# Ledger of designs, part 23: VHH binders against Probable 2-keto-3-deoxyxylonate dehydratase (xacE)

Target 1, 289 residues: Probable 2-keto-3-deoxyxylonate dehydratase (xacE), of Haloferax volcanii (d4gp28)
Amino acid sequence: MHYHQLAVSGERRLTASRDSTTYDLTSADADLRTFGDLARVASIARTSVDRLAAELTEDADVVDDAFVDRHATVPVDAEEIWAAGVTYQISEQAREEESSMPDMYFDVYDADRPEVFFKATPSRTVEPGDAIGVRGDSEWDVPEPELGIVLRRGEIVGYTVGNDVSSRSIEGENPLYLPQAKVYDRCCSIGPCVVTPEDVEDPHELEMSMTIERDGEVIYDDATNTSEMVRSCDELVSYFTRHNTVPELAVILTGTSLVPEQPFDLQEGDHVDITIEGIGTLSNSVTTV
Key: E = the ipSAE of ESMFold2; O = the ipSAE of OpenDDE; V2 = 0.75 times the mean of E and O plus 0.25 times the DockQ between their complexes.

## First folded at step 12 (VHH; framework vhh_nb_b201)

Design n2 (from m1 with Y100R; at its last look DockQ between E and O 0.85; V2 from the best seeds 0.80)
Fold by ESMFold2, look of step 12:
Structure n2 (fold): chain B 289 residues (1-289), chain A 122 residues (1-122)
Amino acid sequence: as target 1 above (289 residues)
Amino acid sequence: QVQLQESGGGLVQAGGSLRLSCAASGFTFSDYAMAWYRQAPGKEREFVAVIIRGGSTYYADSVKGRFTISRDNAKNTVYLQMNSLKPEDTAVYYCAAEGRSPYYSKDAFDYWGQGTQVTVSS
């Protein structure tokens, strides 16, 4: 199923969508208001999230998609969001033209240890439909569309869409500036929902696309597939969880090959849509922070 | 020091009733989901019932309609009322607590009681 977390008149609600119908699970059980609540009970009861949700739908109110879209928030209350880089197949053209990529890129691409780094806290993560940020002291900014792995107690419980908004100029100036290039106000968005693994046949076989609109015109439109990832979801999770106390709920963004090249520069007022097959579309406007 | 102390087990005839109690100390009881599990000899420990901090309850299919879990946050106690008992309900019953925490360590434990024996004779 697809799960959304809603805020309705100051109250949190959890919905589950199966086939063409969306159910307000909180209407059936007022104590289940978040995806984390549902996943916790499923874990205790030693059943799947989807089986528990299916039982609740028997008594749940039905809501329409417009209601969900109007009230959607982040789809999971992840205390930490981490991200990975250098995870997608690079072209022969890019390899042959080393001047287009830093020397460190090839070191990480070929290494056993993947690039996995801290990305965001809840305070730096914006909801679907809200504005992602470009920092005012950055000269070149890009959105980075990524498949997100949703974890509970270090175990995969679902997938989502993420935007790993980045300063390419700060990152490119000095590798030691990576934290400032990645971690700042409004640097991340996740959503619109969490999709359980049962409904994602293979997380490495999903089309991912991004469009960027400016002044009503599409100025970027491209697609890739998660099958081009050279590092698996399981590998990335392993490096996040080994030797590391993890949050009860976390998200790992898995990198991308869809990064607009110069002269593109993400600007205030732009609109970014990221779509991953089988999950949904994460939409954000852009503001300067 | 965290303690979960089960009581109320014993021998009962099929069709009878029994009430288990689990007294908790050493943690903020109201923040925990409280659950009962059971383990028959030679079998895996299985879920019986859970009550979450808001009072909502969930049951294994094998006990729905016969067992009722409840909690009293003022007394830090969770209960399992077992009615219409069957010989297959014979097991050691364990009280468990799972906390709500922003962080999880693989070295941290959810809490378990020592268990109480329930024996249902035919």
Scores: ipSAE 0.702, ipTM 0.898, lowest interface PAE 1.1, mean pLDDT 90
Fold by OpenDDE, look of step 12:
Structure n2 (fold): chain B 289 residues (1-289), chain A 122 residues (1-122)
Amino acid sequence: as target 1 above (289 residues)
Amino acid sequence: QVQLQESGGGLVQAGGSLRLSCAASGFTFSDYAMAWYRQAPGKEREFVAVIIRGGSTYYADSVKGRFTISRDNAKNTVYLQMNSLKPEDTAVYYCAAEGRSPYYSKDAFDYWGQGTQVTVSS
């Protein structure tokens, strides 16, 4: 099923979409307001999220898709969002172009240990429909469309779309500036929903596309497939969780293979749409922070 | 020190009733979901029922309509009323607590009781 978190008049609600019908699960159980709530109960009950949700739909109100679209917020309340880099060959090439030390990225691409880095806190994470941020002290910024892995207690409970907005100029100046290139106000977006593993089936066989509009014109339009990833989701989760106390809810962005070519620079007023097969479209405007 | 202590188990005839209790201490009881699990000889531990912080309850299909989970936060106690008991309900019943910590550790997040034996004779 597809799960949306809604913010309606200050109240949190959880919806589940099955086939062509969307159910307000919170109407069936007022204690289930978030995806995390549902995933928690499912875990305790030793059942799947979808099975539990399916049971709840019997007593749930039906809502229309327009209502969901109007009120959808971040699909999961992740305490930490992390990301992986250099997970696609094209990403390696992109780093070669931008970096003063390109060899270090090649080494990571072929290494046993992946690049996994901290990306965002809740306050830095943008909901669908809101503006992602580009740094005012950055001369070169890009969106990074990525598959998001949703984790509860280190276990994969779903997938979402993510945008790892990044400063190429800051990262390229020095790799040690990675935290500044990646972590800043409104640096990350996730959404529009969470889809459970049962429905995604293979996270490494998903079509992904990104469209960027400026002044009403499409200035970027390209597509890729998660099959191009050289790291598995399980591998990334393993490196994220080993020797680490992780949040109850977390998201890992799996890296990007859609890289706009120079002289492209993400600018205030742009609109970014990222679509992943079977999940949906994450849409954000752009602002300077 | 966290403690969960089950009581109320015993021998009962098929069709009979038992009420299990689990007394909790050492943590903020009201912040936790409380659950019952059971393990029969030669079988894996299985979920029976849960009552979450808000009071909602969920049950395994095998016990729906027969078992009722409830809690008394003032007494730091969770209960399992078991009616219409069947021989297949024979197991050690365990009380468990699960909180909502911002961070997770596999070894520290869930608390378990020692269990109480329930035997249902034909």
Scores: ipSAE 0.871, ipTM 0.950, lowest interface PAE 0.5, mean pLDDT 94
ESMFold2 (binder alone), look of step 12: mean pLDDT 84; pTM 0.857

Design n3 (from m1 with S101E; at its last fold request DockQ between E and O 0.79; V2 from the best seeds 0.82)
Fold by OpenDDE, fold request of step 14:
Structure n3 (fold): chain B 289 residues (1-289), chain A 122 residues (1-122)
Amino acid sequence: as target 1 above (289 residues)
Amino acid sequence: QVQLQESGGGLVQAGGSLRLSCAASGFTFSDYAMAWYRQAPGKEREFVAVIIRGGSTYYADSVKGRFTISRDNAKNTVYLQMNSLKPEDTAVYYCAAEGYEPYYSKDAFDYWGQGTQVTVSS
């Protein structure tokens, strides 16, 4: 199923979509307001999220898809969002081009240990439809379309679309500036929904596309497939949880293989659409922060 | 010190009823989901029922309509009313608590009782 989190008149609600019908699960159980709430109960009950949701639909109100679209927010309340780098060959190449120290990216690409870094807090994560940020002190910025792994207590409970907005100029100047290149106001977006593993089937066989529009014109349009990832989702999760007390809810962005070529620079006023097969489209405007 | 102490188990005939209690101490009871699990000899531990912090309840299919979970926050106690008991309900019943914390720690937020034996004779 596809799960959306809604903000309606100051209240949080959880919806589940199946077979072109959308159910307000919160109407069936007022204590289930978020995807995390549902995932928690499912875990306690030793059942799948979809199975529990299916049961709840029996008592749930049907809602209009337009209603969901109007009120959808971030699809999961991840206390921490992390990301992986250099998980695609093209990403490796892109980093080599921008960096003052390109060899370090080669080493990571071939190493047992992946690059996994902190990306965002809730306050830095924007909801679908809102503006992602480019740093005002950055000369070169890019969106990074990525598959997001949704984790509860370190276990995969779903997938979403993510945008790891980055300063290539800051990162390229010095790799030690990575936190500044990656972590800033409005640096991340996830959405539009969470799709459970049962429906995604294979996270490493998903078509992904990104379109960027400026002044009413498409200035970037390309596609790839998550099959190009050299790191598995399980591998990334393993390194994320290793020797680490993880949030109850977290998201790992799995890296990018769609890299706009120079002289492209993401700018205020742009519009970014990221689509992943079976999940949906994450849409954001762009602002300077 | 965290403690969960089950009581109310025993021998009962098929069709009979039992009421289990689990007394909790050492943590903020009202902030936790409380659940019952059971384990029969030679079988895996299985979920029976949960009452979450907000008060909603969920049950295993095998006990729906027969068992009722409830809680009394003032007494730090969770209950399992078991009606229409069947021989297949025979097991050690465990009380468990799961916290609502931003960060996960199994040792800090997941607690288990020692269990109470329930035997249903045919």
Scores: ipSAE 0.884, ipTM 0.955, lowest interface PAE 0.5, mean pLDDT 94
Fold by ESMFold2, fold request of step 14:
Structure n3 (fold): chain B 289 residues (1-289), chain A 122 residues (1-122)
Amino acid sequence: as target 1 above (289 residues)
Amino acid sequence: QVQLQESGGGLVQAGGSLRLSCAASGFTFSDYAMAWYRQAPGKEREFVAVIIRGGSTYYADSVKGRFTISRDNAKNTVYLQMNSLKPEDTAVYYCAAEGYEPYYSKDAFDYWGQGTQVTVSS
């Protein structure tokens, strides 16, 4: 199933979608208001989140897609969002063109240890439909569309779409500046939903596309496929969870090969749509922070 | 120190009733989900019932309609009322607690009791 977290007049609600029908699960059980609430009960009861949700739909109100879209928030309350780099067959080559230190990026591409780094707290993460940020002291910024792995207690419970917004100029200036290139106000968005693994046959066989609109015109439109990843979701999760106290809920963004080339530069007022097959479309406007 | 102490087990005839209690100490009881599991001889531990922080309850299909989980936050105690008992309900019953803390180590911080034996004679 596809799960959305909603905010409706100050009240949180959880929906589940199956067979083109969307159910307000909170209408069936007022104590289940987030994806994390549902996943906790499923874990304790030793059943799947989808099976538990299916039972709740028997007594749940039905809502339409417009209602969900209007009220959608982040699809999971992840305490930490992490990201991976140099994970696509092409991404190393693209980074070499923008970096003053291409040998370091080749070293990571060929290494046993993947690049896995901290990306965002909840306070730096924006909802679907809200504005992602480009930092005011950056000269070149890009959105980075990425498949997101949703974890509960270190185990994969689903997938989502993410935007790993980045300063290419700060990252390219000095590898020691990576945290400032990646971590700042409004640097990340996730959504629109969490899709459980049962509905995703192979997370490494999903079409991923991005369009960027400026002043009513499409100025970027390209696609790739997660089959081009050279690091598996399981490998990235393993490096995140080993020797590391993990949050109850977390997301790992898995990198991208969709990198707009200069002279493209993400600007205030742009609109970014990221679509991953079987999951949905994450949409954000852009502001300067 | 966190402690869960089950009581109320014993021998009961098929069709009879029994009430289990689990007294908790060492944590803020009202902030935890409380659950019962059971383990029959030669079988894996299986879920019986849970009562979550907000009061909603969920049951295994095998006990639905016959067992009722409840909690008394003033006494830091969770209960399992077992009615219409069957020989198949014979097991050691374990009380468990799961917190709502935002961080979870790879070593689970969930708490378990030592168990109480329930034997249902035919």
Scores: ipSAE 0.784, ipTM 0.925, lowest interface PAE 0.7, mean pLDDT 90
ESMFold2, look of step 12: ipSAE 0.756; ipTM 0.917
ESMFold2 (binder alone), look of step 12: mean pLDDT 85; pTM 0.865
OpenDDE, look of step 12: ipSAE 0.870; ipTM 0.949
ESMFold2, fold request of step 14: ipSAE 0.749, 0.756; ipTM 0.916, 0.919
ESMFold2 (binder alone), fold request of step 14: mean pLDDT 85, 85, 85; pTM 0.860, 0.864, 0.861
OpenDDE, fold request of step 14: ipSAE 0.871, 0.883; ipTM 0.949, 0.955

Design n4 (from m1 with Y111S; at its last look DockQ between E and O 0.76; V2 from the best seeds 0.00; counts 0 for: SAP .717 > .668)
Fold by OpenDDE, look of step 12:
Structure n4 (fold): chain B 289 residues (1-289), chain A 122 residues (1-122)
Amino acid sequence: as target 1 above (289 residues)
Amino acid sequence: QVQLQESGGGLVQAGGSLRLSCAASGFTFSDYAMAWYRQAPGKEREFVAVIIRGGSTYYADSVKGRFTISRDNAKNTVYLQMNSLKPEDTAVYYCAAEGYSPYYSKDAFDSWGQGTQVTVSS
């Protein structure tokens, strides 16, 4: 099923979509307001999220999709969002082009240990429809469309779309500036929903596309497939959780293979749409922070 | 440290009733979901019922309509009322607590009591 979190007049609600029908699960159980709530109960009951949701739909109100679209917020309340880099060959090439130390990215691409880095806190994560940020002190910024892995207590409970907005100029100046290149106001977006593993089936066989519009014109339009990712979701989760107490809810962005060519620079006023097969479209405007 | 102590188990005839109690200590009881599990000889431990912080309850299909889980936050106690008991309900019943934390630990994941034996005779 597809799960949306809604913010309606200050109230949190959880919806589940199945067979072209959307159910307000919160109407069936007022204590289930978030995806995290549902996932918790499912875990305790040792059942799947979808099974539990299916049971709840029997008592749930039906809502229209337009309502969901109007009120959808971040699909999961992740305390931490992390990301992986250099997970696609094209990403490695892109990093080599921008970096003063290109060899280090090649080494990571072929290494046992992946690049996994901290990306965002809740306050730095924007919801679908809101503006992602580009740094005012950055000369070169890009969106990074990525598959998001949704984790509850280190276990995969779903997938979402993510945008790992990045300063390539800052990262390229020095790899040690990675935190500044990746972590800043409005640096990350996730959405529009969470899809459970049962419905995604294979996270490594998903079509992904990104469209960027400027002044009413499409200035970027390309597509890829998660099958080109050289790291598995399980591998990334494994390294994320090793010797690490992780949040109850977390998201891992799995890296990007869609890289706009220079001299492209993400600018205020742009619009970014990222679509992943079977999940949906994450849409954001752009602002300078 | 989370501590759970089950009581109320025993021998009962089929069709009879039992009420289990689980006394909790060492944590803020009201912040935890409380659950019952059971394990029969030679079988895996299985979920029976849960009551979450908000009071909502969920049950295994095998016990729906027969068992009722409830909690008394003032007494730090969770209960399992078992009616219409069947021989297949025979098991050791365990109380469990799961708390919410932004960062989870094993202690917050699943805390277990020692269990109480329930035997339902034919």
Scores: ipSAE 0.865, ipTM 0.944, lowest interface PAE 0.5, mean pLDDT 94
Fold by ESMFold2, look of step 12:
Structure n4 (fold): chain B 289 residues (1-289), chain A 122 residues (1-122)
Amino acid sequence: as target 1 above (289 residues)
Amino acid sequence: QVQLQESGGGLVQAGGSLRLSCAASGFTFSDYAMAWYRQAPGKEREFVAVIIRGGSTYYADSVKGRFTISRDNAKNTVYLQMNSLKPEDTAVYYCAAEGYSPYYSKDAFDSWGQGTQVTVSS
């Protein structure tokens, strides 16, 4: 199923969608208001999130998509969002151009340790429909569309869409500035929903696309597939959880190959849509922070 | 330190009833989900019932309609009323507690009581 978290007049609600019907699970059980609530009960009861939700739908109110869209918030209350880099294959043309530079290829693709880094707190994460940020002291910024792994107690409980908004210029100035390039006000968005693994046959076989509109014109439109990832979701989770006390709920963004090239620079007023097959579309406007 | 003490087990004939109690101390009881699990010889512990912070309850399919979990937050006690008992319900019954917190240590584990034996004779 697909799960959304809503805020309705100061009240949190959890919905589940299957077969184009959306159920307000909180209407059936007022104690289940977030995806984390549902996942906790499923874990204690040693059953699946979807089976528990399906039982609740028998008595739940039905809501329409407009209601969900109007009230949607982040789809999971992740205390920490982490991200990965250098996880997608480069093109064969780019690889051919670097044939005389084998160390660079091996450094990027053959390292034992993946690039996994802290990305965001809840206070820096914006919900679907809200504005992602480009920092005012950055000269070159890009959105980074990514499949997100949703974790509870370090275990995969679902997937979402993420935007790992980044300052290319700050990162490029000095490798030690990576935290400042990645972590700032409105630097991340996740959504629109969490989809459970049952509905995602293979997280490494999903089309991912991004469009960027500026002044009503599409200025970027490209797609890739998660099958191009050279690191598995399980491997990334392993490097996040090893030797680490983790939040009850977390998200790991898994990188991208959809990188707008210069002279593109993400600007205030842009509109970014990121779509991952089987999950949904995460939409954000852009503001300067 | 978290302490859980089960009581109320015993020998009962098939079709009979028992009420288990679990007294809890060492934590803020109302902030925890409370659950019952059971373990028959040679088996892993299996889920029986849970009552969560707000009072909602969930049950294993094998006990639905026969068992009722409840809690008294003022007395820091969780109960399991077991009716229409079957020989298959024979097991050691354990009370368990799981807290609500934003962080989870990978080495963290749930708190368990010592268990109380329930034996259902045919």
Scores: ipSAE 0.734, ipTM 0.906, lowest interface PAE 0.9, mean pLDDT 89
ESMFold2 (binder alone), look of step 12: mean pLDDT 81; pTM 0.828

Design n5 (from m1 with I52V A108S; at its last fold request DockQ between E and O 0.79; V2 from the best seeds 0.81)
Fold by ESMFold2, look of step 12:
Structure n5 (fold): chain B 289 residues (1-289), chain A 122 residues (1-122)
Amino acid sequence: as target 1 above (289 residues)
Amino acid sequence: QVQLQESGGGLVQAGGSLRLSCAASGFTFSDYAMAWYRQAPGKEREFVAVIVRGGSTYYADSVKGRFTISRDNAKNTVYLQMNSLKPEDTAVYYCAAEGYSPYYSKDSFDYWGQGTQVTVSS
């Protein structure tokens, strides 16, 4: 199923969608208001979130897609969002031009240890439909569309879409500046929903696309597939959780090969849509912070 | 110092009833989900019932309609009312507590009791 977290008149609600129907699970059980609530009960009861949700739909109100879209918030209350880099296959063109790329990226690409880094707190994460940020002191900024792994107590419970907004100029100036390039106000968005693994089948066989509009015109439109990932979701999770106390709820963004090149620069007023097959579309406007 | 202490177990004839209690101390009881699990000889520990901090309850299919979980936050106690008992309900019953802490746990529950034996004779 597809799960949305909503904010309706100051109250949180959880919906589940199956087939063409969306159910307000909170209407059937007032204690199930977030995806985390549902996942906790499923874990305690040693059953799947989908089976638990399905039992609730018999007593749940039905809502339409417009209602969900108007009230959607982040799809999971992840205390920490982490991200991975250098996780997609290098194109044949890029391999032929290896001397023009920083040596450290090739070192990580071929190494056992993936690049996994801290990305965002809840306070730095924006909801679907809200504005992602570009730093006022950055000269080159890009959105980074990524498949997101949703974790509860270190175990995969679902997938989402993420935007790992980045300052390319700050990161490119010095690798030690990565935290400042990645972590700042409004640096991340996730959504629109969490999709359980049963509905994804294989997270490494999903089309991912991004469009960017500026002044009403499409200025970027490209696609890739998660089958191009050279790191598995399980591998990334293992490096996140080993030797590391993790929050109950977390998201790991898994990198991307959709990287706008110069002269593209993400600007205030741009509109970014990221779509992953089987999950949905995460949409954000852009502001300067 | 956290403590969960089950009581109320014993020998009961099939079709009978029994009420288990689990007294808790050392944590803010009202902020926890409380659950019962059981383990029969030769089987793995299995879920029986849970009551979340807001009061909603969930049951294993094998006990639905026969068992009722409840809690009394003023007494820091969770209960399991077991009706229409069957020989297959024979097991050690464990009380467990899970907090709403945002941080990682290596266990599905933060605290476990020592268990109480329930034996249902045919």
Scores: ipSAE 0.780, ipTM 0.920, lowest interface PAE 0.8, mean pLDDT 90
Fold by OpenDDE, fold request of step 14:
Structure n5 (fold): chain B 289 residues (1-289), chain A 122 residues (1-122)
Amino acid sequence: as target 1 above (289 residues)
Amino acid sequence: QVQLQESGGGLVQAGGSLRLSCAASGFTFSDYAMAWYRQAPGKEREFVAVIVRGGSTYYADSVKGRFTISRDNAKNTVYLQMNSLKPEDTAVYYCAAEGYSPYYSKDSFDYWGQGTQVTVSS
């Protein structure tokens, strides 16, 4: 199923969509306000999220998709969002182009240990429809369309679309500036929903596309497939969780293979649409922060 | 230190009733979901019932309509009322606590009691 988190009249609500019908699960159980709530109960009850949700739909109100679209927020309350780099062949090349120390990226690409880094806190993560940020002190910025892995207690409970907005200029100036290149106001977006593993089936066989519009014109339109990932979701999760006390809810963005060619620079006023097969489209405007 | 102590188990005839209690200490009880699990000899531990912080309850299909989970936050106690007991309900019943935490570790996230034996004779 597809799960959306909604903010309606100051209340949080959880919806589940199945077979073109959307159910307000919170109407069936007031204690299920978020995806995390549902995932928690499912885990405790030793059942799947979808099975539990399916049961709840029997008592849930049906809502319009338009209603969901109007009120949708971030689809999961991840305490931490992490991301991975150099997870696609094209990512390696992109890093070489932007870095003064390209060899370190090649080394990571060939190493057992992947690049996994902290990306965002809840306050830095924007919801679908809101503006992602480019740093005002950054001369070169790019969106990074990525598959998001949703984790509860270190276990994969779903997938979402993510945007790892990044300053290439800051990262390129010095790799040690990576945290500043990656972590800033509105540096990350996720959405529009969470889709459970049962419905995604294979996270490494998903079509992904990104479209960027500026002044009403499409200035970027390209696609890839998660099958081009050189790191598995399980591998990334493993390195994220090992020797680490992780949040109950977390998201890992799995890296990018769609990078606009220079002299492209993400600018205020742009619009970014990222679509992943079976999940949906994450749409954001762009603002300077 | 966290402690969960089950009580109320025993021997009953089929069709009979038991009420289990689990007294909790060492953590903020009201912030946790409380659950009952059971394990019969030679079988895997299975979920029985859970009551979340807000009071919503969920049950395994095998016990729906027969078992009722409840909690008293003032007493830091969770209960399992078991009615219409069947021989297949025979097991060690465990109380468990799961609470929201900013961070998860396998060593500290789930709390378990020692269990109480429930035996239902045919």
Scores: ipSAE 0.881, ipTM 0.952, lowest interface PAE 0.5, mean pLDDT 94
ESMFold2 (binder alone), look of step 12: mean pLDDT 85; pTM 0.858
OpenDDE, look of step 12: ipSAE 0.875; ipTM 0.950
ESMFold2, fold request of step 14: ipSAE 0.740, 0.750, 0.740; ipTM 0.910, 0.911, 0.916
ESMFold2 (binder alone), fold request of step 14: mean pLDDT 85, 84, 84; pTM 0.856, 0.852, 0.862
OpenDDE, fold request of step 14: ipSAE 0.871, 0.878; ipTM 0.947, 0.950

